# VHH binders against FAD synthetase 1, chloroplastic (RIBF1), part 17

Target 1, 279 residues: FAD synthetase 1, chloroplastic (RIBF1), of Arabidopsis thaliana (Mouse-ear cress) (q9fmw8)
Amino acid sequence: AEGLSPVAGGIVALGKFDALHIGHRELAIQAARIGTPYLLSFVGLAEVLGWKPRAPIVAKCDRKRVLSSWASYCGNIAPVEFEIEFASVRHLNPQQFVEKLSRELRVCGVVAGENYRFGYRASGDASELVRLCKDFGISAYIINSVMDKNQVSVNTEEEDSKSKERGQVSSTRVRHALAAGDVRYVTELLGRPHRVISRTRTQDLTSKRGRISLQTSSLLNLPPGNGVYKACSLIVGDKHPISCKVIVDTSNLYIETEEERFHNSDESQEFQLLGIEFG
Key: E = the ipSAE of ESMFold2; O = the ipSAE of OpenDDE; V2 = 0.75 times the mean of E and O plus 0.25 times the DockQ between their complexes.

## First folded at step 7 (VHH; framework vhh_8h63_2)

Design u6 (at its last look DockQ between E and O 0.68; V2 from the best seeds 0.00; counts 0 for: pae E 3.9 > 2)
Fold by OpenDDE, look of step 7:
Structure u6 (fold): chain B 279 residues (1-279), chain A 123 residues (1-123)
Amino acid sequence: as target 1 above (279 residues)
Amino acid sequence: ELQLVESGGGLVQAGGSLTVSCAASGFTFSDYAMGWSRQAPGKERELVAAITYGGSTYYADTVKGRFTISRDNAKNTLYLQMNSLKPEDTAMYYCAAKPSYWGYDLSDDFDYWGQGTQVTVSG
C-alpha cells in the first residue's frame, strides 16, 4: 500500500523558502487558517541546474527551530517542511504539477503569493494555479506580497526624511541587508534575529581571554558582512544565551564575552554547534 | 561564467524616454527569468521589472504603465523601455537573472546581477 503522503489532507505553502522571512511565515499562517500547514520545498536545485554553491540564509539544521517558532502564529501548529526533489518535478507542466498535488500528494489546498510562478520554465502563474486547483478539487489561496514595516510608516508626517524606500520582503533583500551589515533590518525582514550556526571542534574552542574565534569555513549559513556587532547572543547547546560582541572579518568571526570560562563544553563531543544571534 | 552586461544608460530629461539593454552570456538564456533592478543613492535596491522565458511579466507599482520589459531570446538580450521618466527614476539599473526552475515568486529573488548602467533623469 503506497503509504499516504506526509502532506495528505494538508495545506501546502508554495514558494522558495530560503530565508524563512516574514513573507514566508505569512504563507504558513494562511495555510494554518485553513488546515494543517506544510511548506513545500524543492531541494537539489543547485545540483540539477549546475549552480555554484551558495551559503544558505538559514542553516539547514536550524530550519526546524525557526518553523517551530512560527507555531504561535499558526494556531499553535508548527508548519512542517516537506521536501521534494527538484529533479523529480522539473519537467512537469502546471497542470501536471497540480495533478501531482491532488492525486499523488493528496493535499487539500495550496497557498501561494500573488506573483508565484510554477511548472516547467515557470509557465504557470497564480491565476492558473487557482484555475487548475479548482479543476482538480483543491483549494487555492493567493496572498498579497508582504512589505517591510518602513513602507507602512511613511504615512506618519514626523519621522526624518531618510525613510529608506523599503520594498517587498524577499530573500534577496535579506541577503543584501546581511551583506551590508544591517542586522536590524535583517531582523525586521526575518521577524527574528538572524542566527548563524557554526560547527566547531570542541578542541578548537579556545577561549583566550573571553574571546572565541571561529573560522568562516565553519559557518553553516550566511553571516553578516564585515563589521562590529554589539548586542549579540551566543548560544551553546541548551544553555542560556550569553551576551556577546561579534567582530566579523573576511576569514574569522570573533566572539567576545564577559564570561571567561566557556569550557563546560561536553568534552566528549568532537564537534559542537554554536549559535550566534545578531540583534 | 555567467555574465550580464548592461548598456544604454545616460542623462535624460524628465518626461523623456530611454531604453537600457542587457547582454547575457555564459548560460542558457532560455532557462532563466530576467529582471531589472535599480538602486538610487541612499536607497535600497528594488526590483523594477521581471520577465519569464514565456513572457510573463512583473512590474513594480512605481513603474507600472511607464516601463516595459522585454527579451530577445535569439539574441540573449534583455530590454527595459522606460517612458515618461521622472527624476525619481534616477538610479543605477542592474540586469538580473535567476534560473527558471520551479515555484518561485517572480518578484522575489534574483541570483545574478550585472554591473549596472546609470540612468539620470533631470528635472
Scores: ipSAE 0.382, ipTM 0.733, lowest interface PAE 1.0, mean pLDDT 88
Fold by ESMFold2, look of step 7:
Structure u6 (fold): chain B 279 residues (1-279), chain A 123 residues (1-123)
Amino acid sequence: as target 1 above (279 residues)
Amino acid sequence: ELQLVESGGGLVQAGGSLTVSCAASGFTFSDYAMGWSRQAPGKERELVAAITYGGSTYYADTVKGRFTISRDNAKNTLYLQMNSLKPEDTAMYYCAAKPSYWGYDLSDDFDYWGQGTQVTVSG
């Protein structure tokens, strides 16, 4: 019988989904209004391009949890991430990419932001995406940029003016807000508290005088900048979150809590995944 | 390896013009989209403009119509021509680069940054 790709008949959101921020969420919301929503992600970029790796904004193991949380915005249909090897599409021109969407992947439609670029050397733009999709029988929906709604006051000794943030929500802004330690602003950009995942030795989960010490090298994604964060939550396995204070410095992350001992769902493992939410 | 060096910052009167430039080295310039970000004290960093190898551009609403980004691919140099400058344009301006591959939003996610050049607009 006829074989179908995993995304056949679906509506794929196009982009680089590293932060899964509210702009990315809007693409998923729009896809879900049209049909079965997918995010089309590329893997293997650093190895193909020869890049020095950098910490992701969202830990790979945490991405499904984030996408599942979007179900309430997407009519109870959480988007599914579909991965494509970048090496297999690296040199496709815009027409060849849309042909792949239509003929190989058999998608029904796409959603993309107005500043979206695609194809080799970013040669295609949103207008070309719409034109090509029409030629290949795919619906295309261009979504206006989600603007940064956070209004930040400029307070200087002799300055009384205020400025509105009018720029697009972006992964770059998320990274800069994290580096500045502005976790409230990060929450606004992401539409959720930022969660850092640590792959932690089980022996290190034992609290000593209410303090857990983690090396920054154990983190699977980008922490906020050096500082003290008082309204945090610690997640150990599938247990109820534990209120905590977190101190971040260059080499270490310290978690202070009143819990003496921790129990998790897999206490026989040498390593456990630990979640730290910065509220 | 990758190096981005900004220059051309300085003090300028409101309504004036200034061009900042960025010399790029240590990478294949044609494989990168280039951009300018800025950060004023006490404010969030803002992507101002970006440009692909082929010359397609993005501009933030705050500068559209006043600023022009350009690149000289033969000299591996990025430019930002800033006209009709306002006091709110006062900031450190950073050169930025990201690979010009597949699936990128020009307004999102730069990977490499220079040290910045200060632009101060008075009066």
Scores: ipSAE 0.257, ipTM 0.642, lowest interface PAE 3.9, mean pLDDT 83
ESMFold2 (binder alone), look of step 7: mean pLDDT 82; pTM 0.830

## First folded at step 9 (VHH; framework vhh_8h63_2)

Design w1 (from u6 with Y104E; at its last look DockQ between E and O 0.60; V2 from the best seeds 0.00; counts 0 for: pae E 3.8 > 2)
Fold by ESMFold2, look of step 9:
Structure w1 (fold): chain B 279 residues (1-279), chain A 123 residues (1-123)
Amino acid sequence: as target 1 above (279 residues)
Amino acid sequence: ELQLVESGGGLVQAGGSLTVSCAASGFTFSDYAMGWSRQAPGKERELVAAITYGGSTYYADTVKGRFTISRDNAKNTLYLQMNSLKPEDTAMYYCAAKPSYWGEDLSDDFDYWGQGTQVTVSG
């Protein structure tokens, strides 16, 4: 409230950034072409709206790594995420929200998708965003949707028809692909391998059997569906990734490595973060 | 428990019209954006139209100008009026719902579906 906001003078991408998928990346790319790129994220939606919480697609602690990986697309400037408590904006109508962007946050511009909705009960659309931003002296840039192309047919002439009927890349599509265990498709939608983070007891990391067992309740984000995933990587701290096989079932996630023993030099910590990349 | 029950499907001649409806229950209707998706044999599911509580709409290019989505918020009912029907519109039509909130991309895929109602357009 006091002084200049962290996003003052910047170009903020507007949206729900659950998956940080290639559609979200496109918004950041376009923001970076105009000025200093930020993602304006809302936190606390499920709590405010009374929804059953869903596991996030990207673990909160892993979001900065993902955004840093976008630097090469964004003129070597990784976009920065600015979080707004949803409770603080929930009841604002579209004009009040744009006023907040202009007067309180002092942004220079916004980028949004062509089907973007905002304001109380989603009452504002992209056309209204452009009109209101003009009224409040900030720029608005409407970005074409990134379309999903899925190769479900092998070397057939039907490819164009099937691709055109998939629609837009979306967080919901990522969730469905994960549930189906289609990690190759998830990689295409995200533009990166899916990484699952576990908060794991240190004693469980030192198993001599070459198999680490994790409860799915220890995961900080959404795993793929039940199945066996052979081309995975295990990341412990800042160490180089270790090739592994991962078996996912309803209650557990098992990591099998060719190494018979797994080392973590920080034995004083009761818990450690473990990264698992699928495909 | 969230429930979406479609009705009104059937056989219709090319060039004709049909309205399908969806009765929604087990949730606060005003907290949800509603939509229609369809799936033809051998094709992937396609979002056809969507509508917010406040009446803002989205239409797929394939149906724009021919289909109209609407909702009766007092009766918790969603409608899709389909005009100038073509054989390519033949599909199972699913009522869909997702929570309506800030940052909503109305064309994004929906999380909840009903069991569907069959629409068949003949020649």
Scores: ipSAE 0.212, ipTM 0.607, lowest interface PAE 3.8, mean pLDDT 83
Fold by OpenDDE, look of step 9:
Structure w1 (fold): chain B 279 residues (1-279), chain A 123 residues (1-123)
Amino acid sequence: as target 1 above (279 residues)
Amino acid sequence: ELQLVESGGGLVQAGGSLTVSCAASGFTFSDYAMGWSRQAPGKERELVAAITYGGSTYYADTVKGRFTISRDNAKNTLYLQMNSLKPEDTAMYYCAAKPSYWGEDLSDDFDYWGQGTQVTVSG
């Protein structure tokens, strides 16, 4: 029995799920309203296309947590991410892609944004998606783009003021906000505090005087830009979050806590995952 | 280094036409989605038009039917033909690029921007 696709019978959200921002969540929510929600993610795009490697917004190891947190929005069902190798689908035209969804993956339906593009050279649009889905006997649901509500009135006075671009919620916008060190705005876009994950050697977690230093190279995802962040939380394993201050520079993250005893008792593990939430 | 250089801006009368261009360098132009955004004084930057590497296009409602975005991959050049210009179209126009290939929302913000070219429409 050719094993049923993991997403068989499900509703798959279509998009680039880099940031797992509130727009992405909305896709999942819509999917969940119709059926069992899945996120269809393409992996290996950068490698295939020769893009410069970029730090992910969400650490790979943290994606499941984020999706699990969406359960409350999705009828108490956490969306599951289904990954497809981009190399395997890169050549597909829109029709072939929908055929794959219907015949191979056996999804019952799809959810996409109104400006969604897909297929070889992104030649397919949302209208075509709807049409093709109909042709192949699966449902298509197109949703409106999620817009950022915080239209900061750009006070005209200072010419140089980097006008905060407001508009459609997007991963790019999240990246820009992070780069700018606007963790509040990031939180708004993500619908959650941004969490940076570090893989650190247990031996290196020496808190000298309540200060932990992490190398940027140890980070598994994108930190905020250089700056001082006072309202942060340090997450070590399953322990309760610890309030901390974080200083970010080009090479390091410095975590300052009032609590001296960060000693995760499990000295047996060479590496530990450290989470830092901003905001 | 990725570079986007806009040109073609200027003063035009209402109802007139103008074409702005963007010369791209430092990256594989054909692998990027390109766009035009504009920013008027005191307003937020807004996406005007976008085009995928494959030629699929997006237009903001405010410019739909009046503006045409196109690209010449051989020349690494992006164009925006603007017709029936209105005073409301007065803005700094920015060329934009993003590495997008699949599963994208074409209306999403872009990663790279040029310095912009000023378009002024007189009433």
Scores: ipSAE 0.047, ipTM 0.545, lowest interface PAE 2.2, mean pLDDT 87
ESMFold2 (binder alone), look of step 9: mean pLDDT 81; pTM 0.823

Design w2 (from u6 with Y104F; at its last look DockQ between E and O 0.54; V2 from the best seeds 0.41)
Fold by ESMFold2, look of step 9:
Structure w2 (fold): chain B 279 residues (1-279), chain A 123 residues (1-123)
Amino acid sequence: as target 1 above (279 residues)
Amino acid sequence: ELQLVESGGGLVQAGGSLTVSCAASGFTFSDYAMGWSRQAPGKERELVAAITYGGSTYYADTVKGRFTISRDNAKNTLYLQMNSLKPEDTAMYYCAAKPSYWGFDLSDDFDYWGQGTQVTVSG
């Protein structure tokens, strides 16, 4: 048991996995076809590199729920995320990294997208990954990018012939669609409704004049842009989702619902996590 | 303060060529992957090309073989050479940057954009 990594014997999907979008899901699906699926993520990049952090697309506390939802696509095995501190790999060249995967982490295989880059200053690419994995006895599988297709214009045969691919599914597209308030498009890119998590004081869960008011500073991940969203769900603890309307402005997020039973039964806690699903 | 300033856009005939450039300032240029996105009226923004510090590239299938991305790390300048231009290439072209880092998809998650330069291809 001593010296074994949590991913020993597994198939790790390699990537950033910031949005957990359908392209990321495809990597997990392919890993699951080969063996026990893991997502191998790097943490601490901003601290090591001095970068300005961005609000995450998926709240950290919500990532396990999202990955569990992939179980039906992954042979009923939800992928598990394994995090490597970036400082520990920052200066490794591509060969040294693959050696770490083989000898330290003891993985059996890797899955990566065709545009994957790794190693110091991103010096390794997908073809190098395959070559190096072969040298170190690790199976390597390169997965084609998942393409975003325009399905909004499917009402006529002539309009369908004029449809154009929007490009690859990407976290950038998710962020832009969120900023534009296009939550239907966000749902297509993510393969799920976007869920925003708020750390909310229990006292603020009480409706005032028919709405709950939250500060945008209480949100743990990226909300959609300013606007009115009528087809939303409020998730409070383990209760059944409550239909609601959500109004987002620059400083506030307002939740309007006719249900008066949305109070969390865990009222002994000073703070609670609210889930707000858009779409 | 990170700044990306595009230039070189204009009107060009179908089948022609054009080079757009991007002057970068306010960051260590070699620590960033650079790219070009485009957006036509009524369409979503599309990443068309990207390049790492060391010269590794990505191209969207719609432009592969016709466009060439390059960077001059000494002059902090990014270029996009566009050949065999089609009317469908008409768009606002945006310079993009993201911090170069480890374990990522080169085609994804750009953080910074410029104001754009218009490229119009006439039939």
Scores: ipSAE 0.452, ipTM 0.762, lowest interface PAE 2.0, mean pLDDT 84
Fold by OpenDDE, look of step 9:
Structure w2 (fold): chain B 279 residues (1-279), chain A 123 residues (1-123)
Amino acid sequence: as target 1 above (279 residues)
Amino acid sequence: ELQLVESGGGLVQAGGSLTVSCAASGFTFSDYAMGWSRQAPGKERELVAAITYGGSTYYADTVKGRFTISRDNAKNTLYLQMNSLKPEDTAMYYCAAKPSYWGFDLSDDFDYWGQGTQVTVSG
């Protein structure tokens, strides 16, 4: 029985969902308004395209959590991420891709941004998507780009204002903000505090004097830039978040907590996931 | 190493036309969307236009109808034809590149920029 695609009958949001920022959320929200929302994610892009490995903005293991948090925005339905190997679709022209959506995946509709490009070499645009979807009997919804709220037209003549790059919410912008250590702006772009996940050996979680040191190599996603972050939360398992200060340098993250409670680490596990929320 | 070298900038009168060019090297041109960004003094860098390898284009509202982005893939060259130039178009114009991928937003910011070419519109 050729098993029904997991997204069959659903509405799929189309995009690159690296950051799962508020723009991505908006796609999901729109999808949810129409039907059962899915995120269509392509995996293996870097390998196929020869990109240098890049730390993801969202840890893979944390994506489900983030999506679950969107349920309240999506009619109490958390969008589900459906992954497609990019290598399998890379060669498809726009028509072939829409055909795949319709005939193979049997989606009922798609949601995409107004400047969305798709197909081989990104040859298809949103207008073409709409056209093709119509041809194949799929609904297409194109949404406007989500802009960051702080587009204050700084008409102010003052010379020194660090030109904060403001504009369309994008993963690139998130990355830049993180690199700059602007965790507040990151929070705005993400619609949530940025959470860094570390896979740490339980034995290494020895709090010397309430200070935990994490190697950057243990991080599963992109930390903010070097700096001192005072308003952070440490998340260990299902435990209540602990307020902490985080110092980020080139090689390590130092977590300072006032609470000695770190001792109850399940010593039975060799590795533990540690979450650090910034902002 | 990815290199973007802009040329063609200069002084032009309001209402005039200018074409800037960008020579790209050090990467597979076909795998990249190309664009032009500009930065005026005291202003943020702004994406002006973008073009996919296939020729799909994006224009900022401020330049729509006046500017035309094009590329010669055989020459690894990007162009921006600017017509009906205004003083407000005065800026450093940067050639920009970003990897083209599935789900790409053409209006999104670019990853690589050249050194820029100055365009000054008097008037």
Scores: ipSAE 0.291, ipTM 0.688, lowest interface PAE 1.4, mean pLDDT 88
ESMFold2 (binder alone), look of step 9: mean pLDDT 82; pTM 0.831

Design w3 (from u6 with S100D; at its last look DockQ between E and O 0.49; V2 from the best seeds 0.00; counts 0 for: pae E 3.9 > 2)
Fold by ESMFold2, look of step 9:
Structure w3 (fold): chain B 279 residues (1-279), chain A 123 residues (1-123)
Amino acid sequence: as target 1 above (279 residues)
Amino acid sequence: ELQLVESGGGLVQAGGSLTVSCAASGFTFSDYAMGWSRQAPGKERELVAAITYGGSTYYADTVKGRFTISRDNAKNTLYLQMNSLKPEDTAMYYCAAKPDYWGYDLSDDFDYWGQGTQVTVSG
């Protein structure tokens, strides 16, 4: 009918989906088991709350690719992200938010993690969500936290005891692992290799002495910390990934490969998006 | 101009207790969830506890039952009471803050940290 939201009749995963990590993926998986899966994201938080913006973990233009990769986990239906302007919900108490989900957005159900907070001043928790959803006739499903599993330390020179469980998978943990340059651990947390997107001048795709040089200011999302990364892939458009080595420093990102004919010198566009996968 | 200043760290015997505190300034304290993270050399940073403005808490399994987080909203001060301390609790303890609004997992996405205070537990 006329005026229906894009998520009407769907099952909405609730959260802040900044990293799209395996914990976020689990919410989508559970939503897909119940009905048509959506992710409900909030946008405009930094402006409303007066924060300095931070580089996102996943580039905005790359989010659809990541969500599409979840299709095999979600009954071959990739979840779709629906964005809500934070200013439009900022002052709603928990009951008013659930009323919006039921009356305005017309969702059929919601999925949230056990530590989820919502409503003005985070006054609502997961148990309140379940109670309120029952009152408004929509289903609510609370999903246990995805835990970071045991692993051995990569940085020790001596044999280390096996790693113990390190707590919930989280975006903070992803950011810390990226800053440390631990791209293998980032891959575990994300369930995929981390992909950095650069908006690159077409002229800069020309290799010189086997090296492409990019400014870190051209990156659309958070790179790993300064270091040398030997097992990387370069993605140019829809072409087959090219094996490469990547050197990251504070101002520059250098891509080294022996494949001389990968760059797109026949492109009429001034800029194009370049993907760099770490790990 | 958000600032978080930790204090109260020191040397404590195993089995002992210690309270660390964090003085917050440059923001409206009641608009933020607060937390404590810790990091020992060669280890990853671990969120050990968090607390919302309204008093809802999170604890890591490694400290549950031994540590108590609290906040004094009138004094803009965050506390961590640590009991039954073990040598593995030895770490730099960091005060952390994130805006206490919408769509956040309490155990995730802290945005600001202090310089830390050292806690050393001797066996």
Scores: ipSAE 0.244, ipTM 0.626, lowest interface PAE 3.9, mean pLDDT 83
Fold by OpenDDE, look of step 9:
Structure w3 (fold): chain B 279 residues (1-279), chain A 123 residues (1-123)
Amino acid sequence: as target 1 above (279 residues)
Amino acid sequence: ELQLVESGGGLVQAGGSLTVSCAASGFTFSDYAMGWSRQAPGKERELVAAITYGGSTYYADTVKGRFTISRDNAKNTLYLQMNSLKPEDTAMYYCAAKPDYWGYDLSDDFDYWGQGTQVTVSG
């Protein structure tokens, strides 16, 4: 008996879930309103398409945490991410993709944004998705784009305010905000503080005078741009977050804490994951 | 290095037409969604139009019916035909690219931008 797809009977949110921003969360929320929510993620895109590798916004190892945090928004059900190899679906036209959703994955429904594109060469739009889903006997819910909250206030005439690009919540916008060092805006877009994950050798965690240095190469996801960030939290394992200041340059992150003794709970591990929350 | 070079901007009278072009290089053009954004003085940059690698299009409501985005993959060129231009269309127009290939919102912001070409519509 070909085992039931993990998303069988569920409602799958369709999108590119790079940042897991509030727009993505909204998709999950809508899915949860209808049934068991899943995120359908495509993996291996960069490899298939020959993209330059770039740091993800959310560390892979941190995605589950973020999704778990959405449970409160999703009727106390954390959306589960279901990954599909992009290479396996890249060639599918919109109809074939929906067929896969219906017949192979046996989803009950889908949720997508109003400007969602899908299928080979992104030939399918939201209207077609709805149509095709109907044809295949699954439900389709299209939601409006999520806009950032600050779009309303920019009508004030004051000349000097660096025109912050505001608009539809998107992963690209998150990346730009991060690059600009606007961690507050990032927090707004993500609906949570941005967390940078570092894989660091335990031996390197020796706080010399309350300062920890991390190489950018140790980071598992995208840090904010160069700058000084005063309102940060250092997360080591299951310990309580430690308030810290973070200085980001091109090669290193410097974490300054008032706490001298970072008692590494598990000295037996060669590597430890450190989390740094910005904002 | 990914490069986007816009051209074709200029001064045009209200009601007139203008076509701007973008020459793309340094990446597989056919694998990218392309777009045009514009930024007027004192205003935020806004997406005007987008086109998938497959030719599906998005238009902002403000330009719908007046602007046409197209691409020539053989020439690695993006176009924006602007008709019935209005003074409010005055802006720096930027060519944009994003490597979104699947399951994305076509109206989302782009990752790469050109230097822009100025379009000025006189009333």
Scores: ipSAE 0.323, ipTM 0.698, lowest interface PAE 1.3, mean pLDDT 88
ESMFold2 (binder alone), look of step 9: mean pLDDT 82; pTM 0.826

